# Designs tried in a protein design chat: VHH binders against q9ybd5. Part 21

Target 1, 159 residues: q9ybd5
Amino acid sequence: MEGEGLLVRKIRSGVVIDHIPPGRAFTMLKALGLLPPRGYRWRIAVVINAESSKLGRKDILKIEGYKPRQRDLEVLGIIAPGATFNVIEDYKVVEKVKLKLPEESQGVLRCPNPTCITRKEREKAVSKMVLVSQDPPAYRCVYCGTTVMGDEIHDLISP
Short names: E, the ipSAE of ESMFold2; O, the ipSAE of OpenDDE; V2, 0.75 times the mean of E and O plus 0.25 times the DockQ between their complexes.

## First folded at step 6 (VHH; framework vhh_brivekimig_d4)

Design e1 (at its last look DockQ between E and O 0.28; V2 from the best seeds 0.00; counts 0 for: pae E 10.4 > 2)
Fold by ESMFold2, look of step 6:
Structure e1 (fold): chain B 159 residues (1-159), chain A 119 residues (1-119)
Amino acid sequence: as target 1 above (159 residues)
Amino acid sequence: EVQLVESGGGVVQPGGSLRLSCAASGFTFSEYAMSWVRQAPGKGPEWVSSIYSSGGRTLYADSVKGRFTISRDNSKNTLYLQMNSLRPEDTALYYCAKSFYSWEHFDYSSQGTLVTVSS
């Protein structure tokens, strides 16, 4: 009434992910380990189905206090390529990145083939998945040749 | 225009130490995260380390963790990399970049600073 207001207040430090395709915000939280039982430390705001001039509708994540790692861009790029990843420090954006599908994934995407050498604990082989298609997204295991496509890729992200 | 000038490289024996510097100008250094990236001959760029604008968070590649220390002095607009226990596989041109999570977009136009680890 007395102003426009904000959906949620600005965060002092942490991460804001904008332009998330609708329906993927909780997939992101799970993939980053930010849901119970693992994640209860961070202050998290989730906006579902907000208006977007870019997408029509979008999800938004704000994660105050979260200290992101280099691999976080890889994980999030797999889930929501095209989304905007903002790092906030002292209420200022200090990095803004358009997420994209990584060309390769080592140790982040596991191979879906249960008999692959990378699935056998004794063999100590680290998974390596390579991007073979952007649209639809698709990855291929370099060891056994198994290919996964589309949203099924998200289930292969290592916790 | 953003300018990043790397220095402090040289030839050192295995087990030795070097300290790299990156002098920054053309932007408000204290507001941006910074990274070190290296490129050995015949290989693609490899991320080494990153530091938040405040200096409060640092990240390291597994290959250098425990041996390298990134730091910054916002009053001097300078980024540093202390490199200890150097090994022959650390031989590369080292570059700094104005990014934390988008280091793959770093500018190759600077000359970098060459680190050579050999007997």
Scores: ipSAE 0.000, ipTM 0.283, lowest interface PAE 10.4, mean pLDDT 81
Fold by OpenDDE, look of step 6:
Structure e1 (fold): chain B 159 residues (1-159), chain A 119 residues (1-119)
Amino acid sequence: as target 1 above (159 residues)
Amino acid sequence: EVQLVESGGGVVQPGGSLRLSCAASGFTFSEYAMSWVRQAPGKGPEWVSSIYSSGGRTLYADSVKGRFTISRDNSKNTLYLQMNSLRPEDTALYYCAKSFYSWEHFDYSSQGTLVTVSS
């Protein structure tokens, strides 16, 4: 991971996300709640627009000391399907996961339809979206049937 | 293609022991955390145990702590689950998976190995 564009040192423990499509690293940080000031709990390296043999250009995200949550993989999969999620311990990769679009998302993606039952605070209905297309990414609300696709999906990620 | 083949299941009496194996191929085994998941009849999948790629860190479900031991041999591309003090509630199909976390979307083997604990 070192030498892929800018020099960034290895982290002892935490998470490394590689092969992020260009421009999506900050989207990830925002979605994970790691932008300042909250992000100061961890050491974060962001590499933007590095050279990539696979993608042409890519982003890289290193978060030292960060412990991944189950929700994180879902969120990251939505933002950057195909990116590689690495768990680091003692400067070694202990787990490697290829991120993917979840087939179903509950409580993570809000329905963009303001009249949807899930958008009504009084109804206590939890959002539930199902994947209906991989490319471009598209999700459909199981309640109202509203479909959202493309990068717009990223804006629907609940904090 | 990722292939995971479980073995070692069988019928045992309560208090008995079994050792499950999972033969892995189609990926660099030593680079991935591995897990055991089980599915009892009429129930959904339940995470059992996980082990990091180096084998230095292990996790267990509360239901199996102190009774089950997960291990791996990276030279043989094999994952193990030593099950001691087996109980009827341990009866399930056991699957190995390429992941440390219990994810519904992770690659499970298609077959699993059946463990039946019955008097």
Scores: ipSAE 0.017, ipTM 0.319, lowest interface PAE 6.4, mean pLDDT 87
ESMFold2 (binder alone), look of step 6: mean pLDDT 82; pTM 0.832

Design e2 (at its last look DockQ between E and O 0.01; V2 from the best seeds 0.00; counts 0 for: pae E 7.9 > 2, placed apart)
Fold by OpenDDE, look of step 6:
Structure e2 (fold): chain B 159 residues (1-159), chain A 119 residues (1-119)
Amino acid sequence: as target 1 above (159 residues)
Amino acid sequence: EVQLVESGGGVVQPGGSLRLSCAASGFTFSEYAMSWVRQAPGKGPEWVSSIYSSGGRTLYADSVKGRFTISRDNSKNTLYLQMNSLRPEDTALYYCAKEFYSWEHFDYSSQGTLVTVSS
């Protein structure tokens, strides 16, 4: 970490997400289903508003014992494109992934249009959203054409 | 329902090779890390190898490192274990396992495939 910050110990195994935009650490935890009480299955450290030379301020998330799924990377990429996802083994970073907005999201982002076929319970259509803008982030439903952008996208992440 | 079906086991002489397969169904295979675990007669289960969902990262127990290779084909929902330079101590029932949220949680197959290494 840059400058003076909170002291958090290293984790033996799990994941460290660095360079999270301020305020999005909790969004990540919620999206991953790691908020209490479910979160007590892991050891979680949350650092918010830490100094960052790159971002000014940043959040940091450490989840000890957590093994990521492919879906997790997609979700985290949606929430914090540009953040760094680190896999930790034996107190060492063994893999680094730069999170990014997925070009296509299937089954993760729900369409906000209540009349969309994907929102009808009787229909077994799975949501499919395509990236149409990087900045601000924007996705378009392939079925009804509805477009969502900005932080609103985070609210559309299916549990 | 998660289903894991192993195949490829058999009897082989020391120094021989086998290739195990695991057919997975009942879940989105490509989203989960997968593992091989083995259990020798009279012993507890032993982790053998793991592979991440994308296949880009693999892990091995020290006892099999350099001899075994884990791989996967997400298009076929299949997990593989290439076993070379087999030793008598590799004799065990081999299970494939779906990894859950934690490094400590697995969903094991109920059957397994038997590997016997003997002269």
Scores: ipSAE 0.021, ipTM 0.364, lowest interface PAE 4.9, mean pLDDT 88
Fold by ESMFold2, look of step 6:
Structure e2 (fold): chain B 159 residues (1-159), chain A 119 residues (1-119)
Amino acid sequence: as target 1 above (159 residues)
Amino acid sequence: EVQLVESGGGVVQPGGSLRLSCAASGFTFSEYAMSWVRQAPGKGPEWVSSIYSSGGRTLYADSVKGRFTISRDNSKNTLYLQMNSLRPEDTALYYCAKEFYSWEHFDYSSQGTLVTVSS
């Protein structure tokens, strides 16, 4: 919570994601399935472009009552490496995770190559993408060698 | 509720052209990659084309490359497929899909639009 100011009141339980690079909070909500039509079953607060001593500017996402899945941390790490994922219980942070690009992604990032065996029903191969660069972020498909980088990686997250 | 409504199909002679449209609602269209998928009678779904959310990059199956053009108009929440030089092998029910295509997760939430290429 440090450095964010008190733009939104504290939550008793749920998740707070802090130090999100500006402009990515809605991408996170999309990737977690928290936008309509499936979303808004949770109380959600989104702070856009807040001042951050760490980043200059940041987004903040507070989701009351949300119980994250293991896959959620992988997806969020792809979208906003470096952001802080806080689990809140009784107004206290009970778990804090610094999000990072996963070294490998199986079944989460799809390969963009249309001829890849992971894109063909006949082959039954699950996508496997391996991190090959942190900055800029880049992943390579283990099957066909295709590399994807930058913000286009976000389009490859499986629904 | 995500809703995708395909239109523009019909019967056409070999070598002819059709332009398919997909009207999208219930989600922020401009933030998602989109795909066209087709299914011939008695066969499984076949990926045809995809376009990144930015609209800057496009991908095509080898079977349609050079003949089909995918495009999007984010201001109208509409995805398009211009199909030229149509062949009998292109006969299928065409669907648009949210996100890049994955055979594991393809969702038949719409009726599609039928394209028939025959003499």
Scores: ipSAE 0.018, ipTM 0.453, lowest interface PAE 7.9, mean pLDDT 83
ESMFold2 (binder alone), look of step 6: mean pLDDT 82; pTM 0.837

Design e3 (at its last look DockQ between E and O 0.01; V2 from the best seeds 0.00; counts 0 for: pae E 16.3 > 2, placed apart)
Fold by ESMFold2, look of step 6:
Structure e3 (fold): chain B 159 residues (1-159), chain A 119 residues (1-119)
Amino acid sequence: as target 1 above (159 residues)
Amino acid sequence: EVQLVESGGGVVQPGGSLRLSCAASGFTFSEYAMSWVRQAPGKGPEWVSSIYSSGGRTLYADSVKGRFTISRDNSKNTLYLQMNSLRPEDTALYYCAKNFYSWEHFDYSSQGTLVTVSS
């Protein structure tokens, strides 16, 4: 248990993602392309394994100046469903979104089967993965039926 | 010209059984996984079950595991769904689909077959 003040200054504009399951903040940064060597363009604060007597353990991610793309919310929802995505302008939350597992993913999650038609050099098939379980998270490829579950899903996010 | 024709629906009592068939033509059936998808009145489509092209692997939604059995006969280009222990919540229009659940691969819309579970 710990009592703690504000670990990182409030940001004027950008994004704050709160209630991230412990250990997933860096996975988020990698999936968004925000890790070094690119990281010095944005002011990024990461709080790892913060503790709360009420909430247990969590990660927090603050990205000053970041303007999210449409696919960013899908990517983050795959990594940390249930986390809170806050858009900040002038030190105020102007939009708050609860991240969720997308019901389907087209072109974002790739199929883990190396022989799937979507993985072959001659084929132009775009991946399509369908959510088949919320808890544990699980996706199934519409082409070959391969199912991926749990944290292994995160390795399938297209760069 | 892909064609999928579902049949075998009807009205049954709770606890009853039905066997759905899907006749496929216009593609090489034996090369594709096949799926059943259902749509209850006023709801969106729900994936039910899939089967690999060889018939060696079958997949089921949790809501139907242990009650439904998917199968195929590649010599007859036919997909089947044996539905046992039917419940009122299984009432829906049932469709077969080429591949798993992929509406963008239809050349034609299928009509589906209606299953109604009521007293």
Scores: ipSAE 0.000, ipTM 0.118, lowest interface PAE 16.3, mean pLDDT 79
Fold by OpenDDE, look of step 6:
Structure e3 (fold): chain B 159 residues (1-159), chain A 119 residues (1-119)
Amino acid sequence: as target 1 above (159 residues)
Amino acid sequence: EVQLVESGGGVVQPGGSLRLSCAASGFTFSEYAMSWVRQAPGKGPEWVSSIYSSGGRTLYADSVKGRFTISRDNSKNTLYLQMNSLRPEDTALYYCAKNFYSWEHFDYSSQGTLVTVSS
């Protein structure tokens, strides 16, 4: 299931994320809370800047023992729309999901406007962003109307 | 509420064929990969096959490769499994799943469809 690039040992169970745009593997790990020290719960292989016939270059993530939540798929879709999410069991792919930008994101993307009601602790309002552009990616806050675009979106992912 | 209803099971002789169907509702069918899982008597659930949301890519367990074909019709919210060259070891209750990885955690009303292969 791996494309051209560095050979990495197969994992028995967990996930393999392929066709990650170069440079976004660590963004994913950070967003998922899998960087050290938390990441030591799993065995993680990171392949950076591997050759890709599709993308030219790509990143690959292998996370052994990792069980994704629904939120994780949303987060990964935001970071790398078009990447392939593979679930591994007994060294076999048992599920494939093409990651995509969510049409709506609730509680995941923080509004970048500090005066937004969702940024006020006393209001307890949950962030809600809607997709307004695919390329480049752009989301708009449903409360204040602030729009965020491009890679800056990644910085707004709530931990 | 997610609902998956399997049909098409029955009794067939070895070498026979069956076509299973799964009617899906309660979610946007076309946005999710789908899978077939089976459970034989006395055994745990076994992954059989998966298909991408677009239907462009398919995966199969080694035990069914070359014999089974998974497909889907997104306009009908239906998943299919064509089973050819059936063997006694294929005898099992067959389930469709929205996400195989979450199969054990999925709480939905599904009875599966029984496939019995015997002479």
Scores: ipSAE 0.000, ipTM 0.236, lowest interface PAE 12.3, mean pLDDT 87
ESMFold2 (binder alone), look of step 6: mean pLDDT 83; pTM 0.847

Design e4 (at its last look DockQ between E and O 0.15; V2 from the best seeds 0.00; counts 0 for: pae O 12.9 > 2, placed apart)
Fold by OpenDDE, look of step 6:
Structure e4 (fold): chain B 159 residues (1-159), chain A 119 residues (1-119)
Amino acid sequence: as target 1 above (159 residues)
Amino acid sequence: EVQLVESGGGVVQPGGSLRLSCAASGFTFSEYAMSWVRQAPGKGPEWVSSIYSSGGRTLYADSVKGRFTISRDNSKNTLYLQMNSLRPEDTALYYCAKQFYSWEHFDYSSQGTLVTVSS
């Protein structure tokens, strides 16, 4: 961690997400389904508005005992592209991954268009969104063509 | 744009050795796990080996354990595969791949480097 801040202990195993844009740590927890009461399965430390040489301010998320799923990286990439995802084993970083916006998202981002075929329960069509812009982030539905951008994308993450 | 360029392939006799290299660009190399994947003639892609971003953890397919060694130099943005005790069944096009933790999704080169093991 950079600079003076709140003291948080190292975790033995799990994940540490660093360089999260301020305010997005809770978004991550929600998207991962780790808010209470479900979150009590793990030990979770949330640091918000910590000093960052890179970002000015940042959030940090530590989840002890959590084993990431494939979907998690996609979700986290959507929420905080550029953040650092660390896998911890025996108090050591064994893997470091820079999160990124996925080029294509299936079944994760729902289309905001209520008339889209993917929003019709009877059609059982799985949402499919393609990245059309990096900055600001933007995704387009392959079915109806509806485009979403910015922080609105976060609200479209399926639980 | 992510670019991965493999080199070091060639023709060797059984029992021989080769060292493959992969030059990476277009992303922060040191922040990603990397892998080697190979495709033999008439077969589908086969995972060979992976190395975590720090280089401290490596994984190998059972078919290459004890013979192949994966390594990386983050200062050079380069991935390596030392192949010893090569066998005819190792004949394949070898691809460098950028990998995530899930090991299910990766970006690999479109070119690859050909390794032929033949007497």
Scores: ipSAE 0.000, ipTM 0.229, lowest interface PAE 12.9, mean pLDDT 87
Fold by ESMFold2, look of step 6:
Structure e4 (fold): chain B 159 residues (1-159), chain A 119 residues (1-119)
Amino acid sequence: as target 1 above (159 residues)
Amino acid sequence: EVQLVESGGGVVQPGGSLRLSCAASGFTFSEYAMSWVRQAPGKGPEWVSSIYSSGGRTLYADSVKGRFTISRDNSKNTLYLQMNSLRPEDTALYYCAKQFYSWEHFDYSSQGTLVTVSS
């Protein structure tokens, strides 16, 4: 057994996301395309509802071998602002990022309005959503003015 | 105050080579992993390469692997990028960064150095 007081072994390479608000770890895996039909080759550890000095309760996600993509931090910042994203190489943290709500989202958050010009395939308009509130989180479409808030935002992340 | 100054950019033909430098000050350079990030006209920042604080391990984006070599000289507080077999799509402003990845939180604290690859 490795790690005094650890629920899950340290990973050699990959990512560790800590301080995730409880209930959001699987939402993150889905948004990254890492759930079993698409991502079965990953060794993934999920800790649900652990104690947290910062949050009272938290989820933790460890993904061995995952190489983060440029957009991953934006996607995860939408799902779990305030969580800590750690990139691990040779058992060392080589980058640590506090996830935050992006001020703008282009092509990542879809507009929920089915009649928006960005939902019309032949118009080729890329969605642009602007942050209008941090707490509760809220985004507004620049084209049609539709606002989405709270956990509903998570359903709008593009595949 | 943290200062990063890039240099060595210029105009070069496809297939050519160029070596970029980044002079660092205002922090203990030898204790930080460093990265190169580039921004092509009309695009957001793109991670290019990273190097551990000791210089012993390097990482590259797939688009530059085998063509670019990152290195550092901790005694001179300097980060380098050797760019070989340059292509027109490598045309960009190149920045060095104190973080391993800087896509979400890249801070344009410097002017960068422009690399233009054209025939």
Scores: ipSAE 0.000, ipTM 0.270, lowest interface PAE 12.1, mean pLDDT 81
ESMFold2 (binder alone), look of step 6: mean pLDDT 82; pTM 0.834

Design e5 (at its last look DockQ between E and O 0.92; V2 from the best seeds 0.00; counts 0 for: pae E 2.9 > 2)
Fold by OpenDDE, look of step 6:
Structure e5 (fold): chain B 159 residues (1-159), chain A 119 residues (1-119)
Amino acid sequence: as target 1 above (159 residues)
Amino acid sequence: EVQLVESGGGVVQPGGSLRLSCAASGFTFSEYAMSWVRQAPGKGPEWVSSIYSSGGRTLYADSVKGRFTISRDNSKNTLYLQMNSLRPEDTALYYCAKDFYSWEHFSRSSQGTLVTVSS
């Protein structure tokens, strides 16, 4: 899974996220906590606005040495449903996952409503958002009913 | 390091207006929602307003709805709060904060900007 249009070397081990909608690579890095300075723990290649036969243009993210957590797939699915998540070992794709919007997000998407019970520390209620629309993407808080739509959902991703 | 510097505070009479600014640095400003929080003397912090990263959607506390307007200029890494029809109860130190949530537990390293509403 190499980038198109720009030469980027293969990674020995880590993850390659391909077919990212243009402009969302950095959103992914932010959501995964890989922006500087934390990102310097890994070798990261970001390809922005590469040619794509499928999408026209796409972003690509390579993170060498990165071991994904289960939460990461959910987060990435929220940011770029339809993108391809590849696990690399010994320069080979050993796992391929098509990212998707989760039907339910618990603890990842937080309610932006500060009066929501999930935003009250004393209540210890964990955020729970449910998918209510695929296109455009929309999630609704099961507690207070607040709904967030589109790319603004990305702002709800807890660090 | 995340840096937030608030400005624009001052003394105004009831019914007056002020515009606060927050200069942000040390992070990709355009990727984060931003919030305004205030703390009145002897009181805990109170959420005032938030704005999504794109600037397309805003949220307000009931106490300031219709009077305050949050906005942002991502090209300048600056957050704004237009405050109209100010009331004595709006008197507080005003702080800007990154994202929707962090202000709840954030060690405030900024000095804030003081807004005093008095006749």
Scores: ipSAE 0.597, ipTM 0.812, lowest interface PAE 0.8, mean pLDDT 91
Fold by ESMFold2, look of step 6:
Structure e5 (fold): chain B 159 residues (1-159), chain A 119 residues (1-119)
Amino acid sequence: as target 1 above (159 residues)
Amino acid sequence: EVQLVESGGGVVQPGGSLRLSCAASGFTFSEYAMSWVRQAPGKGPEWVSSIYSSGGRTLYADSVKGRFTISRDNSKNTLYLQMNSLRPEDTALYYCAKDFYSWEHFSRSSQGTLVTVSS
């Protein structure tokens, strides 16, 4: 066991996201707005394709000093449902959240259909996407009925 | 900074074909959906086509469906639009955009590529 794996130091404060499906760590950083140059405000460790007894393989993300918002949990749950989100203070986990697909998304997932009423600013309608399947993940727009599934959902996160 | 450079436009006769390219830099191309947008002289931007980040699913405006094909090569950071059976109403300046949404606030930082369909 000793001499296996990639060793990453514990963080004193911030966020650790574990059990990320392999290949999604950078998508999560992008969605949080943490890629350079803005990402230089934090010390970030990214572990790609680590061994996982739970998943076989996983990504891990450690972000020192990051103070997450509730919207961040929704965004990350869309990208990596089932991952474990840990808030760290004084080297201890003070909050642990299992990320999950939100049942509804209002304002985070934006409908990809350009003719949808939510895409017309003069109509003042905000996107509302509802979860219609867990596996594979799928969301449907309540206004125009457009449905997206799987990794396509990640393209709908509004900048 | 995000940079998109369009090419492949030109003058063709009705019924002709053109292939547009969009070279992308300054962002992680493979993580974003991409769109083609066009603007005819004196008119506002009109969405043409979009493609999901994986290249799997595509969307088309009704006016181009069956005639245009959007595609991407994530290894080359390049977006394409194959335009067949061109009509005079396809005449426009063609632009690419980073996602499903950014074309709604399109800026002139992208030069676009002009397509003129005339006999």
Scores: ipSAE 0.340, ipTM 0.705, lowest interface PAE 2.9, mean pLDDT 84
ESMFold2 (binder alone), look of step 6: mean pLDDT 83; pTM 0.845

Design e6 (at its last look DockQ between E and O 0.90; V2 from the best seeds 0.00; counts 0 for: pae E 3.6 > 2)
Fold by ESMFold2, look of step 6:
Structure e6 (fold): chain B 159 residues (1-159), chain A 119 residues (1-119)
Amino acid sequence: as target 1 above (159 residues)
Amino acid sequence: EVQLVESGGGVVQPGGSLRLSCAASGFTFSEYAMSWVRQAPGKGPEWVSSIYSSGGRTLYADSVKGRFTISRDNSKNTLYLQMNSLRPEDTALYYCAKDFYSWEKFDYSSQGTLVTVSS
């Protein structure tokens, strides 16, 4: 079938994230803090493994009433670079952003090394992870050099 | 409500083995990294091991490398710690924690599982 309207109803206001690489919709919900049980307070439509002329297959998220934060764009760009983030008001797209891997992440990706200075409360250091590869995605901690790649990066997102 | 229930502790001689389990509920287990933490009497919490959400990579404290193996079964929402070549210094209450980070703010509301290594 043609068009997303045949799969899921249009939303009046909120966010639609399209062209998500297949299999990543739930990881994105986790990263937004919208997985159950917290997600039960939101009207969320998830389309898994839809056909895509751009990607072959895709996931789609529609989150009614959600007002995005700037950190959300960074977080989602880490999970689904190349996806399209649409802000909807009155059934119309009012803002459209192509998600991308940030070159640096401060405070969003935390270092998994338990002995890193950024893990010590006394030092009050904010994590800083820098992009060192696009494909596969990889980030390196600027303080201890720990490198994380691929889907493992998704485990580093600070709640 | 997040619940983590540890089990499998006991008394064992030095050089022995135990396998700990952690049953998880109240969150989407397969989306989170998990950690084991231990606390000996009179000491602060000590990180033991962590595992990524996919189970693909693991991290170990130097004190347990080569002796302990962390694993997970995402279909059963269960985290494991296989402890081999146990030493008296491994004696502690063992706790599991969600993600790489939550053990640093550890709330001891769970009871943990006691491991005692004694000759």
Scores: ipSAE 0.305, ipTM 0.694, lowest interface PAE 3.6, mean pLDDT 85
Fold by OpenDDE, look of step 6:
Structure e6 (fold): chain B 159 residues (1-159), chain A 119 residues (1-119)
Amino acid sequence: as target 1 above (159 residues)
Amino acid sequence: EVQLVESGGGVVQPGGSLRLSCAASGFTFSEYAMSWVRQAPGKGPEWVSSIYSSGGRTLYADSVKGRFTISRDNSKNTLYLQMNSLRPEDTALYYCAKDFYSWEKFDYSSQGTLVTVSS
């Protein structure tokens, strides 16, 4: 979990996200609101393009002191389905979760169509996107039908 | 701090063209969708166009479809709006906005760029 090919110290408590597809570590940080300056609340190690027996290359994120919310798992699952989310306590993995694409996203993925009812403040409708394809990943707005596919889905993640 | 600086506005006759630019700083530009919005005198803000972070997909308001083209250069942290076949109703202050949604909060830190279409 400390990475392959690059030494990074163990964290006492927080989260380690392993087996991230190359190039998506910063996307994750963005989506979680952990880019600077907000990210300075935590100690964050980013390993980019490390060797991986499983993937060839991978990214790794270590966020010391970070306490994940339920929403975070959904967000991370959208960005990197198949990655491994590890909860660390006292330098030990106490929980391991395989990230996955959510079947339904409420409030996390927002419809990019500004004419969608969910984009009208007065309507108070919460965004709802449903998974319509696994590979490539695709989500469809249940209200207006707008469909977004591939990595562009990441742009829909609400801050 | 997020900074967006619009430029390229001016006075043109109906049927004319303008190209707007938005210089972005203070954030990782390539990781965000971007949008153009405009505000005509005495009117509320109106969404004009959006582009995904990769630049591979674009969205347009019906009022500008076929006439306006949004694009971006991530290497230059710059957003563009090519405006063709301009109409008097396109007269407005044009703003650049981060992502698809931020403009809804009317939090424009920039001055915008004025586009005036008149005979």
Scores: ipSAE 0.797, ipTM 0.898, lowest interface PAE 0.6, mean pLDDT 92
ESMFold2 (binder alone), look of step 6: mean pLDDT 81; pTM 0.827

